# VH-VL binders against Protein RESPONSE TO ABA AND SALT 1 (RAS1): the designs that were tried, part 5

Target 1, 230 residues: Protein RESPONSE TO ABA AND SALT 1 (RAS1), of Arabidopsis thaliana (Mouse-ear cress) (o04515)
Amino acid sequence: MPNTSSSQSFTIFVDGWLIRHRYFVEQLMCASSLDETNRISLEEQQSLVAQFLSHCLQYYQEKFASVSLAGDNVFTFFCPPWFNSYAKLILWVGDFKPSLVFKLTEVSVADLTRHQKDRISSLKSETRRKEREVMRDFALVQQSVADPPVMLAARRVGAVGMVDGEETDLEEAMEVLKAGMAAAMNNADQLRCSTVGKVVEILTPPQAIKVLRTIGQLHLRLRDRDQERA

## First folded at step 14 (VH-VL; from k31 with light chain Y30W W32Y)

Design k42
Fold by OpenDDE, look of step 15:
Structure k42 (fold): chain C 230 residues (1-230), chain A 122 residues (1-122), chain B 107 residues (1-107)
Amino acid sequence: as target 1 above (230 residues)
Amino acid sequence: EVQLVQSGGGLVKPGGSLRLSCAASGFTFDDYAMNWVRQAPGKGLEWVSGISWNSGYTYYADSVKGRFTISRDNAKNSLYLQMNSLRAEDTAVYYCAKGDTHYLFETAFDVWGQGTMVTVSS
Amino acid sequence: DIQMTQSPSSVSASIGDRVTITCRASQGIWSYLAWYQQKPGKAPKLLIYDASSRQSGVPSRFSGSGSGTYFTLTISSLQAEDFAVYFCQQAYSFPLTFGGGTKVDIK
């Protein structure tokens, strides 16, 4: 069976995931547009929220599996081919910045209680702290490219063949780099999922549906390649 | 002192109903998610249900879904579990459990009630 | 549902011994794992949260480690009061699930 490169596997997954994602976004749109008289039951709202969160979580689970288990190139996720040029402007460690959720919440929900605002503020502070930690770790990994094995290899680009042993050293260094990047990305993904989940729990189901709609729509916009042709 | 005091439970016939109560003290009750965990005699722990701080979200184990209802009264610092259509397999010690964070997920249970025995027997 | 598998189911050890209990998750759960101690006739007590964070008041001899799918609880030097059943619990997704438990008997 041809070893379909792990990257192809994730790409295939994403295509299917996006189909489901669009469906969820439509559901969220419908649910958020309903008047008080036509509101879906609380149980239905909770179910929709849970399903969408699960859908989002699945994306990151598969992402992790593709890198850690299938051996996909982690570098692909730092320059994802499925993102449009606009998405690249807001990329933070392979995806959107976790704290972006707070801005999206602000834009989506107009009727936050004081208590909710306070909790969101606290969560925002915590999230930002954790973002800094992730960035520090990631920065350390990035700096490792300046380590001698990598630098020697870079200097020899265009020069005659690598001396015996240098190739192995480079390969090892690259594996360390990849592992570090994968770890940082995983931490970032965890933070993304955690932040969204926590925001949802601070909010009422109707409020959460509005925020999740906005998040879902943003994801579609970031992956829409047709906007680059216009 | 942070504590959870449970009440309710007892013996009930199959198909019957019981209501468990848990009174919280020593902490800001509406800052934390609350849970019910049960343990059948000589068995392990089983999560039953959880409720968010504002009752906006409730979750149930599949084994109790549609039969049990978790609720809370923040004004009374109280957690409840309404159990309907009880079955023999529901026989267990039921524990009220406080989350160590504000959230239902990503949390451990840092405070437990003393437990309440529920026996379903014909 | 995420299945949590604990091993061993039981262990007998002497005072002063190092005891290690493992918990495996059927899927990745990051660090969202807790460890509990339960003594006979008592409610469980939280020992470790977030896989490696020790709860306040818990002796330093208890430590947790691991991430992803593999986790470990270690008692560095078993004490007489450590006779109990230990449980792991995942807090990654609903339904929340516990391991089957590990009984620690002291010789």
Scores: ipSAE 0.842, ipTM 0.920, lowest interface PAE 0.6, mean pLDDT 92
Fold by ESMFold2, look of step 15:
Structure k42 (fold): chain C 230 residues (1-230), chain A 122 residues (1-122), chain B 107 residues (1-107)
Amino acid sequence: as target 1 above (230 residues)
Amino acid sequence: EVQLVQSGGGLVKPGGSLRLSCAASGFTFDDYAMNWVRQAPGKGLEWVSGISWNSGYTYYADSVKGRFTISRDNAKNSLYLQMNSLRAEDTAVYYCAKGDTHYLFETAFDVWGQGTMVTVSS
Amino acid sequence: DIQMTQSPSSVSASIGDRVTITCRASQGIWSYLAWYQQKPGKAPKLLIYDASSRQSGVPSRFSGSGSGTYFTLTISSLQAEDFAVYFCQQAYSFPLTFGGGTKVDIK
């Protein structure tokens, strides 16, 4: 039977989530390709947008529960097995950088009004400030682990293996690091979801469908298995 | 000052209709999502509906879906709630509310209208 | 729907007492929680947003804390004007939902 590791249980969740994700991407592609005569109603467009956002939010809700509950395999969430090798080289705090959504909006939407552009510009500045805050808070956690006594204890465990007082110091340092990494990922995920949701709300439903289609397609490509591509 | 002034309301029989209005001043109305919240006599608060800055997105509590319609007229700085097929359980004070953010979510209601009583009885 | 459960439903307290009200969400809502005070015949008044940020003009005796699923509002030294009903509200997802309220009464 599978072990009780939270990261392994989350990997199983992701498999099911990706099936639903492909379904939503297909729906977004279909909705964005219809001509004016066959365009789905405004209500249907709003519903599709809401459903896709809820689907994405479910991923981060399950991730938060997995990371917070166990804490054991937090390092796996920084290098997730459900991302391909190429994607792992460009991760920010275990997933995409929130401000990426602004580039995806630029390539997906050609008809932003001046008012929408102003609001997106303001949101972009706010998002980048919050990205710096996440990194600052995480750096403080890393600094607390890098204190000379903790670093000396960590090196001594690696070199000699058995120093009771220093083993206790290392355990404490690892627990601080695990908690800090979990907090950083939670804050990053909150910013990711907040930024996408705010961009969507600034856009009209037809514009949002195009952006969400691009986001969804990118996510699929970042999760394609390396061996399947070659 | 930021202000929300409500009008409409009153007594209506079950199955009837009413339209609530909320006039905004002191802020850039068309940059903000707007909401309706109600409170039945002696009861707690219930969010009823919300509408995005440009009307692109509308949301409703399950208890009112299909019967109530939220709308806004940004040229008139006004928010509306059309209430159809009213039931006794819709009896409440209705508030319009502005969030501390521009958005429908991540919002706390920092400005409230004075409240409008809607009574549905036979 | 995210259910917001407040406790206690009421509390009797004296001026000067410390009062703590709790609010539990049925699922994680990050820090998207607000607290309101309501007096009879009046609209609610925002006290706390983002779980812990105090609204302008709110006395410093009011403080909020918490994240995820468990949140508290604390009145450090109750004053006569603080006897009211208090509500929490989540702003994480639709429908937006409120707690059932906590009535703070004079002992």
Scores: ipSAE 0.773, ipTM 0.899, lowest interface PAE 0.9, mean pLDDT 87

## First folded at step 15 (VH-VL)

Design q2
Fold by ESMFold2, look of step 17:
Structure q2 (fold): chain C 230 residues (1-230), chain A 122 residues (1-122), chain B 111 residues (1-111)
Amino acid sequence: as target 1 above (230 residues)
Amino acid sequence: EVQLVESGGGLVQPGRSLRLSCAASGFTFDDYAMNWVRQAPGKGLEWVSGISWNSGYTYYADSVQGRFTISRDNGKNSLYLQMNSLRAEDTALYFCAKGDTYYLFESAFDIWGQGTMVTVSS
Amino acid sequence: QSELTQPRSVSGSPGQSVTISCTGTSSDVGYYNYVHWYQQHPGKAPKLLISDVSKRPSGVPDRFSGSKSGNTASLTISGLQAEDEADYYCSSWTSYSTFYVFGTGTDVTVL
């Protein structure tokens, strides 16, 4: 069978997910306004935070399932059609960079305590280290294409170069590469989810709602807008 | 010496309340999320509740939601569990537990107290 | 509340290897690496044995190892010793709703 596109199924999922995402951004904006007038309880704010984090987690869990079925489509997830053209220019391993959350926190929250600032600074260092580890591991997967058996097999994909055994070696090498790319992307996604979850825990619910509102608004802008013909 | 010491257990009638305490020492208590885990006699472990370092986030097992309230006092290095509307199935040894990271999610429980026994019986 | 499935009992002679399974779903054990293992001797509090699927805390012998495949995590005790006779529990974080779940527990007997 020719290449089947699990990315088309995931694109349909994303469309529905984005509808729910717009709803959550509205809820986060409303909660911020109600907090300013002391008209929302801490428990209601905790609940909204948990719901939004669960909503975001659903996206990455569905992505993981889709990437696991991708076959040849794993490469599409690195420049995905469900992101708009602006987002594709700034992707890190197929999605936003985990460290972005620290800048978004800085611009969204004005009242961090000293203890919170210390915790965020420590988390930022930890996250930057893990980002480097992800990039190093990803680079090793990419370099596997340069392994001599793979390169020799790829060069011989002509009439003269199609020798028995070499086509099988190339197929095996491509399967290893696809599995390695999928694993690298999953590691990146888990770092994304873990980092946001940790930032939220450091913050109070009112502070977290402001950060999640900013994250949610940015995320809509990176996924909504298509290129327009001038 | 890292230590967690639970107290406040006892024998109570169904429908009544108890408040458990856990005194922490030997580590920076207010950096860590904290948890309660229980074990009914002859049974397995059940996570009951957890609280973030600054009390901003609390989570509960479905079996205790709405009846139990977790809290902490970082000034006293103490964790609490207010247990209301107690039922026979709440009978268990209750452990206080600390995670191996600062964070409530992700963490494995690396330090446990000895437990305090709660018996709910007519 | 959901539980992770473990065998009730596993037995082995000293020096043998035993493996304990912990089966969850694609939404917890199959997705996260927040799977942990605890050892509990009779009358004592649980002790963390393995964190994050396979990480061995300081002081835990290297005969204990963890892994996972699909929706199942595994704890392996290579070279079983008499002191390993205990109950063993897995746990996993699941979601911001349910949060943590423990496995049903496995009694390891050293014959």
Scores: ipSAE 0.814, ipTM 0.911, lowest interface PAE 0.8, mean pLDDT 86
Fold by OpenDDE, look of step 17:
Structure q2 (fold): chain C 230 residues (1-230), chain A 122 residues (1-122), chain B 111 residues (1-111)
Amino acid sequence: as target 1 above (230 residues)
Amino acid sequence: EVQLVESGGGLVQPGRSLRLSCAASGFTFDDYAMNWVRQAPGKGLEWVSGISWNSGYTYYADSVQGRFTISRDNGKNSLYLQMNSLRAEDTALYFCAKGDTYYLFESAFDIWGQGTMVTVSS
Amino acid sequence: QSELTQPRSVSGSPGQSVTISCTGTSSDVGYYNYVHWYQQHPGKAPKLLISDVSKRPSGVPDRFSGSKSGNTASLTISGLQAEDEADYYCSSWTSYSTFYVFGTGTDVTVL
């Protein structure tokens, strides 16, 4: 019974988070649409970037806290009810693939310097490598589902009932699985945050604002349930 | 040899300004984020400010926000800290610290200067 | 929170192992692996000992090791030597608003 209350708490958090998110996306849109004459100060740009990054970070930190500290069901995050059908199709370990940021950067920024391009290329390679590592770890966790204790339990669930002790074994196995999944998800989330942060640092504030706008808009689209009706 | 050398410290009265400099050598300066860290006499370390490789982003501790300005000149391999409206609480040994990575937010400080002493006293 | 929590002092005999804890929150030490450790001898600049929870830079003896569990990072000094007498500080990246925070520092004494 305690698992339902924690899941509800994160859902409530997300609802509030989305309201703030829309506000930030609007700010980013406004900032990115300004011409050189009406551009906001560098300081204001930096502030907007920092605030948005903090906003994004808060989402993943709360997610982490929900699973790791509050004991929320990690499985919920692999098929989040707050994602639309499209989002579910592109879901990578509980959210968007970190390397997606590079595509978004390419479409958002046209005036990258050579040095920026080189750094982005390097970062892209690194990020992809780390993505593969996360996937390997995740795969290992998934393979553990086929471990004898889980398999035995699964075979018996449809039959006359679990023998004494088997329930405990299954529970333990499930806890190990959950812990593994939580770890993988956390690693993925950290990679997401890190990748975005690094891209931002490679870019100038005006460039970063364009990319973050795109990222922010994407997040809204992934959570927009009205698109399922179209 | 990788080296950081701070300068510009001294005795100043409250409300006055001071500019610190850090000269970097022995590494590609624009490949690293740079930081200022201070240590009050007999106290612990306090991060003061950081600047990205291209000066695109600057961050400040709340204690110095609005008063201090971090800047860099990559052509001169130099880091600066403009300190305005100095307070007694700003009295500290100020270290220039190099990040160990390209990125400011994930960097440890692998190289430190010897520090320059700033004393704010009436 | 302006600082990570460290014990004020830790002491040990030569050859013993000592551990210094660094406690933060789920938003810094507990979330990121951007925990670093610095050694500072009296009158000297800090020296990086451990980066990213457990990475040891070149030139740092293997008797220094780092770990993390929950919201607490730990520095372990095995085979304590007289030269290890110093102040030790942990640090962590926290957020884009606070950015970096240091621990309160730990005075390590070799008895």
Scores: ipSAE 0.861, ipTM 0.932, lowest interface PAE 0.6, mean pLDDT 92

